VH-VL binders against RNA-binding protein 12 (RBM12). Designs and how they scored, part 2

Target 1, 78 residues: RNA-binding protein 12 (RBM12), of Homo sapiens (Human) (q9ntz6r430to507)
Amino acid sequence: FCVYLKGLPFEAENKHVIDFFKKLDIVEDSIYIAYGPNGKATGEGFVEFRNEADYKAALCRHKQYMGNRFIQVHPITK

## First folded at step 11 (VH-VL)

Design t1 (from r2 with light chain E55L V56G F60A)
Fold by ESMFold2, look of step 11:
Structure t1 (fold): chain C 78 residues (1-78), chain A 121 residues (1-121), chain B 112 residues (1-112)
Amino acid sequence: as target 1 above (78 residues)
Amino acid sequence: QVQLVQSGAEVKKPGASVKVSCKASGYTFTSYYMNWVRQAPRQGLEWMGMIQPSEGETRLNQKFKDRVTMTRDTSTSTVYMELSSLRSEDTAVYYCARSGWDTGEYYFDYWGQGTLVTVSS
Amino acid sequence: DIVMTQTPLSLSVTPGQPASISCRSSESLLYTDGETYFYWYLHKPGQPPQLLIYLGSNRASGVPDRFSGSGSGTDFTLKISRVEAEDVGVYYCMQSIELPYTFGGGTKVEIK
């Protein structure tokens, strides 16, 4: 039950992903944020949920705010 | 028809607080952010913040964070904005305006009629 | 905060003539979904502001086709092909790509 994140803020870290998906049952070790050579997020990421209900709730957070910017949440094509 | 109806004009002294209401009708109240925007005389428009009515979560302009409280009553489809520690420069017309929470359409398609708040000694 | 800079500050127009208003943002308003989070509002005296243009170039419902918006990621223009008396007011640009939402300083349009 995996989602693809796009448009992440430049300073995004795992803690920001956890907060964005608060109240949902994340597989915390699954959080992936792409970082460039300078240690800044490139705007992409990935996270897994433990159940289908929380996965569907996560997709509904598409275009919701992480800090001062909204982000995209997309289903993963397997 | 979407309608946003605000409370009436207020006259306040410096240091007081004001609470402005905005009653929504004609749409699903919990599907939209409610925003507050003000305009002081001879000034432009200024966004103060917004509230997500379902959960009550707010996003406030840091300029106002310590002085603004936004609340809602879902049973009456009403949003409230309270501004404390009033100064003369807070004299302005205060507008509520909705934006799309579910759709992520972050612009103001419907506005309230405005509430004049005058702060003078 | 993203700064929105409008020019001119004031504009006197002969009825029936075109008008053009410019707005520049301090950062690109083009988002990774391909949309541009830029808007124009008209604030007539005694009325609430009204939406004219949303997402860069789309006319809001009921807005006459003499209004058109255009622009790049940081530079935007509102054009009125033929100014009418009812177009008097203050025009504001706005961005919503980042909180806080910010408006330009306004362009007052009046009839000569």
Scores: ipSAE 0.659, ipTM 0.898, lowest interface PAE 1.0, mean pLDDT 91
Fold by OpenDDE, look of step 11:
Structure t1 (fold): chain C 78 residues (1-78), chain A 121 residues (1-121), chain B 112 residues (1-112)
Amino acid sequence: as target 1 above (78 residues)
Amino acid sequence: QVQLVQSGAEVKKPGASVKVSCKASGYTFTSYYMNWVRQAPRQGLEWMGMIQPSEGETRLNQKFKDRVTMTRDTSTSTVYMELSSLRSEDTAVYYCARSGWDTGEYYFDYWGQGTLVTVSS
Amino acid sequence: DIVMTQTPLSLSVTPGQPASISCRSSESLLYTDGETYFYWYLHKPGQPPQLLIYLGSNRASGVPDRFSGSGSGTDFTLKISRVEAEDVGVYYCMQSIELPYTFGGGTKVEIK
């Protein structure tokens, strides 16, 4: 039950992703924030949820705000 | 038809608080953000913040984070904006304005008629 | 915060003549979804502001086709092909790509 994240703040860390998906059961060490060859964040990432209910709830957070930017949440196959 | 109806004009002393209301009708209240935008005399428009009606979550302009409280009553489809520690520079017309949440449309398509708040000694 | 800069501050136009307003953002308003989160509003005297253009180039409902929005990235233009008396007011650009939403300083349009 994985989601693809787009539009992440460039300063986003795991804790921000966790906070964004409040109270949803995230698989430990599943949060990935993408960085480019130059070492800069690309604004993309993914996270895995432990159950389908939380996965569906996560998808409903599409276009909600993380910090000062709204985030795209898309289904993805890991 | 979508309508946003705001409370009447207010006159306050410096240091006081003011609470402006915005009653929404003609649409699904919980599906749209409600924003507050103000305009001081001879100034432009300034976004103060917004509230998510379903959960009551707010996103505030940091300029007002310590003085502004936004709330909503889903039973009456009403949003409230309370501004405390009023200053003379808070004198302005305050507008509520709808923006998309479910739709992801981050623009203000409908506006209240505005509420004049005057802060004077 | 993203700074929105409008020019000119004021514009006096003869009825039937065109008008052009510029807005520049301090950062690109093109988002990862391919949309440009830029808007134009008109604030007529005695009325609340009203949406004219959304996402840079789309006319809002009821907005006449004499209004057009163009631009990309950080540079945007609002054009009125034939200014009418009812177009008098203050025009504002706005960005919503990030919080806080910010407006330009406004452009006052008057009729000669």
Scores: ipSAE 0.790, ipTM 0.944, lowest interface PAE 0.6, mean pLDDT 96
Fold by ESMFold2, fold request of step 12:
Structure t1 (fold): chain C 78 residues (1-78), chain A 121 residues (1-121), chain B 112 residues (1-112)
Amino acid sequence: as target 1 above (78 residues)
Amino acid sequence: QVQLVQSGAEVKKPGASVKVSCKASGYTFTSYYMNWVRQAPRQGLEWMGMIQPSEGETRLNQKFKDRVTMTRDTSTSTVYMELSSLRSEDTAVYYCARSGWDTGEYYFDYWGQGTLVTVSS
Amino acid sequence: DIVMTQTPLSLSVTPGQPASISCRSSESLLYTDGETYFYWYLHKPGQPPQLLIYLGSNRASGVPDRFSGSGSGTDFTLKISRVEAEDVGVYYCMQSIELPYTFGGGTKVEIK
């Protein structure tokens, strides 16, 4: 139950992903954020959920705000 | 047919507060953000913030952070904007406007009729 | 905050003639989903603002085809191919790629 994240803010860290998906059950250590050479997020990542209900709820947060910018949440086949 | 109906004009003294209402009809209230936009005399449009009606979460323009409160009543499909510590430069027409919350379509397709708030000593 | 700069501040147009309004943003409005979060609104006298163009260049429902939007990234243009009396008002550009949402300063269109 894995989603692909796009459009993450340059300051994005695991804590921001956790907060964005709060109340949803994220698989421990499943958050991946791509970082550039300067240590800032490049805007991509993925995260895994423990059950289908939380995965579906995560997809419904597509285009919702993380900070002052909205982010994309996409399904992926794993 | 989508309608946003706002409360009537207000005249206030500096230092007072004003609370403007916006009643929505003709659509699913909890599926759209409600935004507040103002226009001072001979000025452009200024976004003040928005509220997500189902959860009540707000996102405010930092310019107004400590002076603006936005609330809603889902049973009456009504949004409220309260601006405190009024100054003469807060004299403006205040509009509510909806944007697409669940679709992420962040533009204003329907607007209320506007509420004139006049702040004078 | 993203600054939106409109030119000109005012236009006086002979009925039936074309009009053109420019808007420049301080940052690119092209998002990673391929959409451009840029809009045009018209504020007619005595009415609330109305949406004309959404997501870069799409005409909103009920907007006549004499209105067209174009542009990319940071530079945008609204064209009215033949100005009519009902087109008078103040035109505003807006961005919604980043909070706070910001508007251009407006362009007043009048009939000569």
Scores: ipSAE 0.660, ipTM 0.891, lowest interface PAE 0.9, mean pLDDT 91
Fold by ESMFold2, fold request of step 12:
Structure t1 (fold): chain C 78 residues (1-78), chain A 121 residues (1-121), chain B 112 residues (1-112)
Amino acid sequence: as target 1 above (78 residues)
Amino acid sequence: QVQLVQSGAEVKKPGASVKVSCKASGYTFTSYYMNWVRQAPRQGLEWMGMIQPSEGETRLNQKFKDRVTMTRDTSTSTVYMELSSLRSEDTAVYYCARSGWDTGEYYFDYWGQGTLVTVSS
Amino acid sequence: DIVMTQTPLSLSVTPGQPASISCRSSESLLYTDGETYFYWYLHKPGQPPQLLIYLGSNRASGVPDRFSGSGSGTDFTLKISRVEAEDVGVYYCMQSIELPYTFGGGTKVEIK
């Protein structure tokens, strides 16, 4: 039950992903935030949810705000 | 048809508070953010913040920090903006404006008629 | 905060002549979904602002085709091919890629 995150703020950390998906049951240690060679987030990430209900709720948060920027939440393809 | 109807003009003294209402009709109230934008005399437009009506979550311009409160009443499809500790520079026309929450269409397609708030000693 | 810089501050135009307004943002407004979160509004005297152009270049419903928006990333232009009396007012650009939403300082368009 994995989603792909896009548009993450440069300063995004695991705690920001957890807060964005508050009340949803994230699989322990499943948060991945991509970082470039500069150490800054590239704007992409992944997170896994324990159950289908929370996965569907996560998809509904597409284009909602993380801090001052909205982010994209997509189902994973291939 | 979409309508946003605001409360009437107000005159306040410095240090007081003002509460402006915006009643929405003609659309699904909980599917759109309600924004507040103001314009002081001979100045431009300034975004103050927005409220998501379904759960009442707000996103506020940091300039207004602890002075602005936004609330809603879903049973009457009404949003309220309260600005406290009024200063003379808060004299402005205050507009409510909706933007898309479900769709992430963050622009203002419908605006209220505006409410003049005058802060004068 | 993203700074939106509008030029000119005012514009006096002979009826029927073209007008052009520029807006520059301090950061790119192109988002990772391929959309540009940039807008033009017209504020006529005695009326609330009205949306003219959304998401970079799209005309809002009911806006005449003499209005066109163009631009990329940080540089945007609103053109009016033939200015009419009803076009007078103050034009504002806005961005919504990042909170707080910010407007340009405005361009007052007058008929001469």
Scores: ipSAE 0.662, ipTM 0.894, lowest interface PAE 0.9, mean pLDDT 91
Fold by OpenDDE, fold request of step 12:
Structure t1 (fold): chain C 78 residues (1-78), chain A 121 residues (1-121), chain B 112 residues (1-112)
Amino acid sequence: as target 1 above (78 residues)
Amino acid sequence: QVQLVQSGAEVKKPGASVKVSCKASGYTFTSYYMNWVRQAPRQGLEWMGMIQPSEGETRLNQKFKDRVTMTRDTSTSTVYMELSSLRSEDTAVYYCARSGWDTGEYYFDYWGQGTLVTVSS
Amino acid sequence: DIVMTQTPLSLSVTPGQPASISCRSSESLLYTDGETYFYWYLHKPGQPPQLLIYLGSNRASGVPDRFSGSGSGTDFTLKISRVEAEDVGVYYCMQSIELPYTFGGGTKVEIK
């Protein structure tokens, strides 16, 4: 039950992803924030949820705000 | 059919607070953001912040973070914007304006008629 | 914050003649979803602002086809093919790609 995140703030950290998904059950150590060769965030990331209900709820967070940017949440097979 | 009706003009002294209301009708109140935008005399438009009525969550312009409070009453489909520690520079027409969130319509399609707030000694 | 810069500050147009307003953003308004979160508003005297163009080039409901929006990235233009008396007011560009939403300084359009 993985989702692909796009549009992440460049300063986004794991805690921001957690907060974005409210109280949904995220798999421990599953949050991945992508960084480029230059060490800068790409605005992309991944996160896995423990159950289908939370996964579906996560998808409903599509286009909602994380910090100052709205986030795309897409289904994906990690 | 969508209507946003704001409260009447206010005259305040510096240091006081003002609370402007915006009553929404003609649509599902909880399905859209409500924004506040102001225009001071001879100035442009300035976005102050927005509130999501279903959750009550607010996103504020950091310029006003310490002085503005946005609330809503879902039973009356009304949003409130309270601005404290008023200054002369806060003299402006304040507008509420609807925008989308679920649909990704991050623009203001309907506006209230505006509320003049005058701050003077 | 993203800075929106409009030019000119004002223009006076003879009825029936075209008008053009420019807006430049300090950052690209093309988002990761492929959309450009850029808008034009018209603020007529004694009225609240009204949406003219959304997502750069789409006319809002009820907006005459003499209004058109174009541009991409950081440079945008609003064109009025034939200015009418009812077009008098202050035009604002706006971005919503990130918070806070920011407006241009406005362009006042008057009739000669």
Scores: ipSAE 0.819, ipTM 0.951, lowest interface PAE 0.6, mean pLDDT 96
Fold by OpenDDE, fold request of step 12:
Structure t1 (fold): chain C 78 residues (1-78), chain A 121 residues (1-121), chain B 112 residues (1-112)
Amino acid sequence: as target 1 above (78 residues)
Amino acid sequence: QVQLVQSGAEVKKPGASVKVSCKASGYTFTSYYMNWVRQAPRQGLEWMGMIQPSEGETRLNQKFKDRVTMTRDTSTSTVYMELSSLRSEDTAVYYCARSGWDTGEYYFDYWGQGTLVTVSS
Amino acid sequence: DIVMTQTPLSLSVTPGQPASISCRSSESLLYTDGETYFYWYLHKPGQPPQLLIYLGSNRASGVPDRFSGSGSGTDFTLKISRVEAEDVGVYYCMQSIELPYTFGGGTKVEIK
């Protein structure tokens, strides 16, 4: 039950992703934040949820705010 | 029909606090952000912040983070904006304005009639 | 914060003549979803502001086709093909690509 994240703040960390998804059950060490060759965040990432209910709830967070930008949450195949 | 009806004009002294209300009707109250935008005399529009009525979560313009409190009463479909430590510069017409949160419509499609807040000694 | 700069500050137009207002943003308003989070509002005297254009080029409901929005990235233009008396007011551009939402300084449109 994985989702693809787009539009992440460049300063986003795991804790920000966790907070964004409120109390949803995230698989430990599943959060990935993408960085480019220059070491800068690309604004993309993904996270896995432990169950289908939380996965569906996560998708409902599409275009909600993380910090000062809204985040795109899309389904993705693991 | 969507309607946003705001409370009446206020006159306050510097240092006081003002609480403006915005009653919403004609739509699902908890499905939209409610924003506050003000306009001081001879100045432009300024976004103060917004509240998501379902959870009560607010996102404020940092300029006002220490003085503004936004709340809502879901039972009456009313949003409140309280501004404390008032200054003369806070004299303005304050508007509530709806925007979409689950639709990605981050624009103001409906507005209240505005509330004049005058701060003077 | 993203700075929105409008020009001109004021515009006096003969009825039936066209008008053009420019807005420039300090950062690109094209987001990762491919949308441009840029808007035009009209603030008529004695009324609350009203939405004219959303996402750069889409007319809001009830907005006459005399109004058109164009532009991309950081440069945007509002055009009124034939200005009417009811078009009098202050026009504002706005961005919502990031918080806080910010407005341009406004352009006052008057009739000669």
Scores: ipSAE 0.822, ipTM 0.952, lowest interface PAE 0.6, mean pLDDT 96

